# VH-VL binders against Uncharacterized protein y4jR, part 30

Target 1, 151 residues: Uncharacterized protein y4jR, of Sinorhizobium fredii (p55518)
Amino acid sequence: MKTLIVEDNPKKRASLVEYYSSEFPSDDLEVTSALISGLRVARDTKPEFIILDMTLPNYSPDENKGSRIELMPFAGREFVMRVNRMSIKTKVIIVSMFETFGVAPRLITLNSLDAELRDRYPNVFVEAVHYSQAQADWKTAIKNARLSLDR
Below, E stands for the ipSAE of ESMFold2; O stands for the ipSAE of OpenDDE; V2 stands for 0.75 times the mean of E and O plus 0.25 times the DockQ between their complexes.

## First folded at step 16 (VH-VL; framework fv_romlusevimab)

Design f1 (from e4 with light chain S92N; at its last look DockQ between E and O 0.88; V2 from the best seeds 0.80)
Fold by OpenDDE, look of step 16:
Structure f1 (fold): chain C 151 residues (1-151), chain A 121 residues (1-121), chain B 108 residues (1-108)
Amino acid sequence: as target 1 above (151 residues)
Amino acid sequence: QVQLVQSGSELKKPGASVKVSCKASGYTFTDYGMEWVRQAPGQGLEWMGWINTNTGDPYYAQGFTGRFVFSLDTSVSTASLQISSLKAEDTAVYYCARDHYDLDYIAFDIWGQGTTVTVSS
Amino acid sequence: SYVLTQPPSVSVAPGKTARITCGGNNIGSKSVHWYQQKPGQAPVLVIYYDSDRPSGIPERFSGSNSGNTATLTISGVEAGDEADYYCQVWDNSEDHVVFGGGTKLTVL
């Protein structure tokens, strides 16, 4: 199974890659670190499973688009929307280090984003889970999501 | 040849239902989303929404919720639009169109020939 | 909601250049597409991604997009170019497609 990880945090990315590769060594794993690069890979390779961070830069430093690089707090939401437009068979799980997004007084919770994406994209979006080095819940979530694709 | 072929013209009474079909050929049906556009007589193009041909999930534009239903029959590469509780204002030509999506833009590169739906008492 | 504004009509003499505008707030940051619709026919994509031409579309058709205005330019206008022209964008914020009101091009 082709899998895409989109994560800009090097430590978190390493953890995700290590875990996924250990659990699913036969899967074809590709890794990117930005919204547009991730979307490009999704378009070109049509991965069946996507592990996605909520907050991502719009572009990777190595991308020569001449565009300004900026951190997008809701990149994951946009990613799911755009992947849905690709009409590819894929499932997306969001793994985020943050539980709240935005600036006060308009803070949005990860749970609210989860609910929104589940409602809008029920056949593409799986769930949003919190990432913590101390907790292994995100591992279980990824594993369950991946295994569900084999059914 | 890539093409979309729609069902024929429909004449309905108010309160009735109609189903417009759009059959795709010449390409992989599930590789592209299907868009629906309405055009009332003498009016412009109005986007109704689209359907994900892989998941079957429909997405409706504002004003096209409730009575309008997008559906698929992937076995015959066909998308359909059903309109229930027809009103006179539903009189229009309805188009299906294949979307060309490339990350940050969506263009409709292939269009059906259109289906005229006339609602008259 | 995002709105596109087109002039209702444009008239041009044969052989001359027609310009049809499409106004939108910061439309230059979006990708604009243009469709030609002749009477009784389905729309035909004539310009996509601001300035690209689909296969089969004459080079006489060109597009530009900057600031708040996109423009479809038809050089050497022929009688067969008489049609309605619609601009279109994708509003990614709401995942909505938006059409302009259309412009009737009359060839005098």
Scores: ipSAE 0.840, ipTM 0.925, lowest interface PAE 0.6, mean pLDDT 95
Fold by ESMFold2, look of step 16:
Structure f1 (fold): chain C 151 residues (1-151), chain A 121 residues (1-121), chain B 108 residues (1-108)
Amino acid sequence: as target 1 above (151 residues)
Amino acid sequence: QVQLVQSGSELKKPGASVKVSCKASGYTFTDYGMEWVRQAPGQGLEWMGWINTNTGDPYYAQGFTGRFVFSLDTSVSTASLQISSLKAEDTAVYYCARDHYDLDYIAFDIWGQGTTVTVSS
Amino acid sequence: SYVLTQPPSVSVAPGKTARITCGGNNIGSKSVHWYQQKPGQAPVLVIYYDSDRPSGIPERFSGSNSGNTATLTISGVEAGDEADYYCQVWDNSEDHVVFGGGTKLTVL
């Protein structure tokens, strides 16, 4: 199984990698930290499973020459739409430290983003789940999503 | 030799249905989305929507969410457009076109030759 | 819903330069594609990503995009360039494709 993790927070990324590698040691795991680098890897390697943050920078510092690096609060939504346009066989799960996004009065919840993405991309997007180190719900969600691909 | 070959032109009466087929060759069909474009006589190009050829999920432009159905038969690399309850206003040339996706854009790099659907009494 | 505006027609003399404009709010932040359509034929992609030419398109076709205007430029216009020309963008925020209304190029 080819799996891509797109996550810019170092501790969360390490936690995701540690869990995934322990649970699925035979999978081919690739890791990137920005929206554009993640999309390039998805285009070039066509991963069968993608674990994705909702908020990401557009570029990593290493990729960016003189362009402005922008933190994209809805990068995960953009990623799903653009991966859907690639027409590749993949499944995407979003794992987010945040349950709300945007600025009042235009706040959007993780639950409403989950519903939107499930409705619009039912054969690409699996679900969006909250990440915390104190709870294991995200581990269960990743495991269930990954195991569904074996069917 | 990348090609999209569409089914032949059709003359229909109001209330009938039509199915326009678009057969791809020379590339991996499921690697590229398929777009549908309409052009009424003397008018410009009108985007109708697209279908993800990997998942089979269709996406319709505003105004095309009812009588218009996109579908696939991936075993023969074919996308289809079905129009039901035909109206005179559906008289047009219908094109399929292949997505040329990259990170920053979608262009239509390969077009079918077009299928003229004429709806008249 | 994003809108692209083109002049309905442009006339140029043979051997001269045609410029076909495509107007849109902040179109310079989008990637613009251009199609040539001759009567009774399917559109053909002639410029994509603002300024890139597909294989087989002559160098006299070029494109630019900045501010609120994208422009298709055809230098050394020939009678065979007489066609309708459409600009197109992808509005990725809504995952919509938008065409301009088309410009008829007449070579006189």
Scores: ipSAE 0.711, ipTM 0.877, lowest interface PAE 1.2, mean pLDDT 92
ESMFold2 (binder alone), look of step 16: mean pLDDT 93; pTM 0.949

Design f2 (from e4 with heavy chain A107Y I110Y; at its last look DockQ between E and O 0.95; V2 from the best seeds 0.80)
Fold by ESMFold2, look of step 16:
Structure f2 (fold): chain C 151 residues (1-151), chain A 121 residues (1-121), chain B 108 residues (1-108)
Amino acid sequence: as target 1 above (151 residues)
Amino acid sequence: QVQLVQSGSELKKPGASVKVSCKASGYTFTDYGMEWVRQAPGQGLEWMGWINTNTGDPYYAQGFTGRFVFSLDTSVSTASLQISSLKAEDTAVYYCARDHYDLDYIYFDYWGQGTTVTVSS
Amino acid sequence: SYVLTQPPSVSVAPGKTARITCGGNNIGSKSVHWYQQKPGQAPVLVIYYDSDRPSGIPERFSGSNSGNTATLTISGVEAGDEADYYCQVWDSSEDHVVFGGGTKLTVL
């Protein structure tokens, strides 16, 4: 199974990689840290499973070549839409440290983003789940999503 | 090499249905989305929506949610547009077009020849 | 919804330069594509990504895009260039494709 993790927070990224590699050691795992680098890897390698943060910078500092780096609170939503346009066979799960996004008074919840993405992209998007270091709910969600691909 | 060949022109009465077919050749059908564009007589191009040829999921522009249905038959590399309950204002040329997506943009690199649908009492 | 505005027609003498504009709010931040449609025929892509030409399109066709205006430029205009020309963008925020209203180029 080819799997891509897109996550800019180093501690969360390490946790995701450690968990996934332990549970699925035979999977080919690639890791990126920004919206555009993640999209390029998805285009070029066509991963069957993608674990994605909702909020990401548009570019990594390492990859930026003069473009303005901007932290995008809804990068995950944009990622799903653009992957859907790639016409590749993949499944996406979003794992987010945040439960609300945007600026008042137009705050959007993770739950409403989950519902929106499930409705719009039912054959690409699986679910959005909250990340917590203290809880295993995101681990269970990743595991269940990955195992469903074996069917 | 890339070709999109559409079904022949149709003359229909109001209330009937029509199915416009678009057969693709010269490339891997499921690697590109298929877009639908309408052009009423003497008027410009109007985007109707697209279908993801990999998943089969259709996406409709506003005004095309209802009587218009996009579908696929991947065994013969064919996308189809079905229009039900035809009205006189559905009289138009209907085009299929292959999209080209690359990160930041979408354009239509190859077009079918168009199918004229005429709805007349 | 996002709107693209084109002049309804442009007339140009043979051998001269035609300029066809496509207006849109902050269109310079989008990638603009251009299609040529001759009477009774399907559209043909002539410019993509603001200024790139598909294989087989002569260098006489060029494009630019900045601010609120994109422009298709055809130098050395020939009678065979008579057609309707449409600009197009993708609005990625809503996943919408938008066409301009079209410009009829007449070679007189």
Scores: ipSAE 0.648, ipTM 0.847, lowest interface PAE 1.3, mean pLDDT 92
Fold by OpenDDE, look of step 16:
Structure f2 (fold): chain C 151 residues (1-151), chain A 121 residues (1-121), chain B 108 residues (1-108)
Amino acid sequence: as target 1 above (151 residues)
Amino acid sequence: QVQLVQSGSELKKPGASVKVSCKASGYTFTDYGMEWVRQAPGQGLEWMGWINTNTGDPYYAQGFTGRFVFSLDTSVSTASLQISSLKAEDTAVYYCARDHYDLDYIYFDYWGQGTTVTVSS
Amino acid sequence: SYVLTQPPSVSVAPGKTARITCGGNNIGSKSVHWYQQKPGQAPVLVIYYDSDRPSGIPERFSGSNSGNTATLTISGVEAGDEADYYCQVWDSSEDHVVFGGGTKLTVL
């Protein structure tokens, strides 16, 4: 199975890659670190499973095409929307280090985003889970999501 | 060659339902979204929404929720628009169009010939 | 919601150049597409990505987009160019497709 990981944090990315490769060694894994690069890979390779960070830079340093690089707090939401527009058979799980997003008084929770994305993209979006180095809940979520694709 | 062929003209009474079909050929149906556009007599193009041909998930523009239903029959590469509880103001030509999506670009590269729906007492 | 504004009509003599504008807030940052619609016919894509032409569209058709205005330019206008022209963008923030109001091009 073709899988795409989109993660800008090197440590988190390494953890995701290590875990996924260990659990699913036969899967074809590709890794990117920005919104646009991730979308390009999704478009070109049509991965069946995507592990996505919520907060991502718009461009990678090596392919900003003259555009200003900025960190997008809701990149994951935009990613799911744009992947949905691609009309590809894929499932997306969001793994985020943050539980809240935005600026007060308009803070949005990860749970709220999860609910929104499930409602809007029920056949593309799986769930949003919190990432913690101390807890393995995100591992279980990824594994369950991936295994559900074999059914 | 890419073609979108729509069903024929419809004449309906108020309160009735109509289903417009759009059969696609010449390409992989599930690789492109299907868009719906309405054009009232003498008016401009109005985007109604689109349907993901792979997942079957519809998205409706504001003003086109409730009575409008997008559906698919992927076995015959056909998208359909159903309008229930028809009103006189629903009188229009309805177009299906294939979208071409590329990251942040969306345009409609192929259109059906349109289906005229007339709602009259 | 994002709004596109077109003049309702433009008139041009045969052989001359027609320019149809499409106004929108910071439209230059978006990709603008243009459609031609002749009476009783479905729209036809004539320009996409601001300035690219689909296969089969004459070179007389060109597009530009900067600032707050996109422009469809038709050089050497022919009688057959008489039609309604619509600009279109995609608003990614809401996943909405937006059409302009359309411009009727009359060839005098």
Scores: ipSAE 0.842, ipTM 0.927, lowest interface PAE 0.6, mean pLDDT 95
ESMFold2 (binder alone), look of step 16: mean pLDDT 93; pTM 0.952

Design f3 (from e4 with heavy chain A107Y I110Y, light chain S92N; at its last look DockQ between E and O 0.89; V2 from the best seeds 0.80)
Fold by ESMFold2, look of step 16:
Structure f3 (fold): chain C 151 residues (1-151), chain A 121 residues (1-121), chain B 108 residues (1-108)
Amino acid sequence: as target 1 above (151 residues)
Amino acid sequence: QVQLVQSGSELKKPGASVKVSCKASGYTFTDYGMEWVRQAPGQGLEWMGWINTNTGDPYYAQGFTGRFVFSLDTSVSTASLQISSLKAEDTAVYYCARDHYDLDYIYFDYWGQGTTVTVSS
Amino acid sequence: SYVLTQPPSVSVAPGKTARITCGGNNIGSKSVHWYQQKPGQAPVLVIYYDSDRPSGIPERFSGSNSGNTATLTISGVEAGDEADYYCQVWDNSEDHVVFGGGTKLTVL
């Protein structure tokens, strides 16, 4: 199975890679750290499974673009929409360190984003789950989503 | 090479339904989304929405969430638009168009010839 | 919700240059595409990605896009260029396709 991880936080990225590689050692795993590089890899390699952060920079430092690097709070939502336009067969799970987004008084919750994405992209988006080193719920969600693709 | 051939013109009464078909050839049907555009008499182009030919999921522009249904038959590379409970204001030319997507942009590189739907008593 | 504004008509003498504008807030940050529609016919893509021409479109068709204005330029205008011209963008924030209102080019 070909799997793409898109995650900019080095510690969280290492944790995701370590877990995924341990659970699914036969999968082809590719790792990127920004919205645009992740979308480019998705377009070019057509991964069957994508593990995605909600908040990402638009570009990685390695891309040496003339454009300004910005941290985008809703990059994951944009990623799902753009992947849906790519006409590829894939499933996306979002793993986020944050449970709320935006600025008071108009905050958006991870649960609300999960419901929005399930409604709009039911054949691409699986779920959004909270990441914490103290809890293993995200590991279970990744494992369940990946195993469902074997059916 | 790439061709989108639409079904013929339709004359309908208010309250009836119509199905406009769009048969694609010359490319892999599921590699590109299919877009629908309406043009009322004497007016400009109005985007109605699109259908993901890979998943079969339709996406409707505001104002088209109801009586308008996009569907596919991938076995014959055909997208369809069904309009139910026809009203006089549905009188228009309906186009299918193949989208081209690449990260930062979407444009319509090939268009069907259009299907005129006329709703009159 | 993004809006594109085009003049309703442009007139140009044969052999001269036509310029058809497409206005939008910060349209220079978007990719603008242009379609030609002759009476009774389907639209045909004539410019994509601001300035690129599909195969079969003459070099006298060109495009530019900066600031709040995109422009379709047709040099050496011929009678066969009489048509309606539409600009189009993708508003990726809402995954919406937006057309301008159209410009009728008249060659007199």
Scores: ipSAE 0.695, ipTM 0.873, lowest interface PAE 1.2, mean pLDDT 92
Fold by OpenDDE, look of step 16:
Structure f3 (fold): chain C 151 residues (1-151), chain A 121 residues (1-121), chain B 108 residues (1-108)
Amino acid sequence: as target 1 above (151 residues)
Amino acid sequence: QVQLVQSGSELKKPGASVKVSCKASGYTFTDYGMEWVRQAPGQGLEWMGWINTNTGDPYYAQGFTGRFVFSLDTSVSTASLQISSLKAEDTAVYYCARDHYDLDYIYFDYWGQGTTVTVSS
Amino acid sequence: SYVLTQPPSVSVAPGKTARITCGGNNIGSKSVHWYQQKPGQAPVLVIYYDSDRPSGIPERFSGSNSGNTATLTISGVEAGDEADYYCQVWDNSEDHVVFGGGTKLTVL
């Protein structure tokens, strides 16, 4: 199975890659670190499973087309929307280190985003889970999501 | 060659329902989304929404929720638009169009010939 | 919601150049597409990605986009170019497709 990981944090990325590769060594794994690069890979390779962060830079330093690189707090939401527009058969799980997004008084919770994305993209979006070094809930979530694709 | 062929003209009474079909050929149906556009007589193009041909998930533009339903029959590469509780203001030509999506670009590269729906007492 | 503004009509003599504008806030940062629609016919894509032409579209058709205005330019206008022209963008913030109001091009 083709799998795409989109993660800008090196430590988190390494953790995701290590875990996924150990659990699913036969899967074809590709890794990117920005929204646009991730979308390009999704478009070109049509991965069946996507693991991405909610907060991502728009571009990687290597793909800057003269646009300003900026960190997008809701990149994951946009990613799901754009992947949905690609009309590819894929499932997306968001793994985020943050539980809240935005600026007060308009803070949005990860749970709220999860609910929104499930509602809007029920056949593409799986769930949003919190990432913590101390807890392995995100591992279970990824594993369950991945295994559900074999059904 | 890519073709979108729509069903024929419809004449309906207010309160009735109509289903417009759009049969695609010449390409893999599930590789592209299907868009719907309405054009009232003498008016401009109005985007109604689109349907993901892979997942079957519809998205409706504001003003086109409730009475409008997008659906698919992938076995025959056909997208359909159903309008219930028809009103006189629903009188228009309805177009299906294949979307071409590329990251942040969306345009409609192929269109159906349009289906005229007339709602009259 | 994002809004595109077109002049309702443009008139041009045969052989001359027609310019149809499409206004939108910072439209230059978006990709603009143009459609031609002749009476009783479905729209036809004539320009995409601001300035690219689909196969079969004459080189007389060109597009540009900068600032707050996109422009469809038709050089050497022919009688057959008489039609309605619509600009279109995608608002990624709301996942909405937006059409301009359309411009009727009359060939005098």
Scores: ipSAE 0.837, ipTM 0.926, lowest interface PAE 0.6, mean pLDDT 95
ESMFold2 (binder alone), look of step 16: mean pLDDT 93; pTM 0.953

Design f4 (from e4 with light chain V97A; at its last look DockQ between E and O 0.59; V2 from the best seeds 0.00; counts 0 for: pae E 3.5 > 2)
Fold by OpenDDE, look of step 16:
Structure f4 (fold): chain C 151 residues (1-151), chain A 121 residues (1-121), chain B 108 residues (1-108)
Amino acid sequence: as target 1 above (151 residues)
Amino acid sequence: QVQLVQSGSELKKPGASVKVSCKASGYTFTDYGMEWVRQAPGQGLEWMGWINTNTGDPYYAQGFTGRFVFSLDTSVSTASLQISSLKAEDTAVYYCARDHYDLDYIAFDIWGQGTTVTVSS
Amino acid sequence: SYVLTQPPSVSVAPGKTARITCGGNNIGSKSVHWYQQKPGQAPVLVIYYDSDRPSGIPERFSGSNSGNTATLTISGVEAGDEADYYCQVWDSSEDHAVFGGGTKLTVL
């Protein structure tokens, strides 16, 4: 199975890659670090499974698109939306280090985003889970999501 | 030839329902999203929303929720727009259009010929 | 919501160059598309992605986009170019398409 990981944090990215490769060594794994690069890979390779962060830079330094690089707090949400727009047959799980996004008084929780994406994009979005180095809940979530695709 | 062919003109009374169909040919129906655009008499183009032809999931622009329903019949490569509880202000030409998309843009490259819906008492 | 602003009308003599503008906040960072609509007809895509032409569209049609203004340029205007022209963008953050108000091009 073709899988895409979109993660800008090197340490978290390494952890995700290590876990996924260990759990699913036969899968074809590709890794990117930004929203647009991730979307490009998604478009071109049409991965069946995507693991991405909620907060991502719009561009990677090497893309040289002439656009300003900025960190997008809700990049994951936009990613799901745009993947859906492009009619890419895939399942997306969001793994985020943050439980809340935005600034007061308009804070949005990861759970709220999860609910929203489930409602809006039921055929693309699986779930959003919290990433912690101390806890393995995200591993279980990724594994379950991936295994569900084999059904 | 790639084309979209829509159903014929409709004359309805207020409160009635109408269903406009849009049949695609010349391309793989499920490879492109279907857009809906409204144009009231003498007015400009107004985007209503789109439907994912692969998943069947509709997405409506603000102002086009509730009474407007996008649907598909993929077996005949047809997208449909249903308007319920018609109002006089729903009088317009309704267009379906195929989206041409990339990472950075959505354009409408193929259009149906339009369907005139007239709501009059 | 994102708003596109077009002049209601533009007039040009045959053989001359018509320019139709589309204003939007930082529109230069977006991709602009243009549609031609003749009376009683469906719109036709004439420019997409700021400056690209679909197959069958004459080279007389060109587009540019920078800053807060996109421009459709029609060189060597012909009587057949008389139509309404609409600019359009896609708001990728909300997955919304937005049309300008349209510009009526009159060939004098």
Scores: ipSAE 0.709, ipTM 0.887, lowest interface PAE 0.8, mean pLDDT 95
Fold by ESMFold2, look of step 16:
Structure f4 (fold): chain C 151 residues (1-151), chain A 121 residues (1-121), chain B 108 residues (1-108)
Amino acid sequence: as target 1 above (151 residues)
Amino acid sequence: QVQLVQSGSELKKPGASVKVSCKASGYTFTDYGMEWVRQAPGQGLEWMGWINTNTGDPYYAQGFTGRFVFSLDTSVSTASLQISSLKAEDTAVYYCARDHYDLDYIAFDIWGQGTTVTVSS
Amino acid sequence: SYVLTQPPSVSVAPGKTARITCGGNNIGSKSVHWYQQKPGQAPVLVIYYDSDRPSGIPERFSGSNSGNTATLTISGVEAGDEADYYCQVWDSSEDHAVFGGGTKLTVL
């Protein structure tokens, strides 16, 4: 299975890679760290499974096109929207260190984003889960999502 | 060779239904989304929504839920728009358009010739 | 919802430069596309991604986008450029297309 991880935080990225590679050593794993580079890899390699952060920079430092690199709080939502337009069959799980997003009084919870994305993109989006080093809920969510895709 | 060919113009009475077809040729139909755009007489372009030709999932703009239905027949590379319970304000030219997208934009690069639907008593 | 504003009309003498504006809040952060529509015809994409030309579009057509204004520029205007011109963005937050109201270019 071809799997893509899109994650900009180095420690979280290493944790995701270590878990996934240990659990699914036969899978072809690719890793990126920004919204646009993640979308490019998704388009070009057509992964069947994507593990995605909600908050990502728009570009990697090497691909800045004269725009300032910006940390996008809702990059994961935009990623799902864009993948939904691609000619690929894929499933996306969002793994986020944050449970709230935005600025008061317009705060949005991870659970409400999960509900929105399930409703809007049911054929692409699986779920959004909270990441913490102390809890393994995200490992279970990744594993269950990946196993549901076995051919 | 890439083109979208729409069905012919229609004259309808209020309360009737119409189906506008849009046949694609010269490319892989399921690789590109299909957009629908309306233009009332003397007015500008109004986006109605799109259909994912790979999954068959339709997406409707606000104001186009209910009486407007997008559908596909992928075996003949055709997208269709059905309008039920026609009203005089549905009188317009209806266009299909192929999306043209990359990582950070969505534009419409190939358009059908348009289908005029006239609703009058 | 997001709104794009265009002047209703622009008049330019043959051989001169036409500039058609598309106003929107922080439109410079969005990718702007431009369509030409001649009477009785379907729209034709003439500029996408702010400044790129599809194959077959003359170099006389160019685009720019900064701040709150995107501009379609047609240099060396010819009578055949008479048309309605529409700007468009994709509002990714609401997942929908937004068109400007259109600008009629008259060459006289």
Scores: ipSAE 0.322, ipTM 0.761, lowest interface PAE 3.5, mean pLDDT 90
ESMFold2 (binder alone), look of step 16: mean pLDDT 92; pTM 0.945

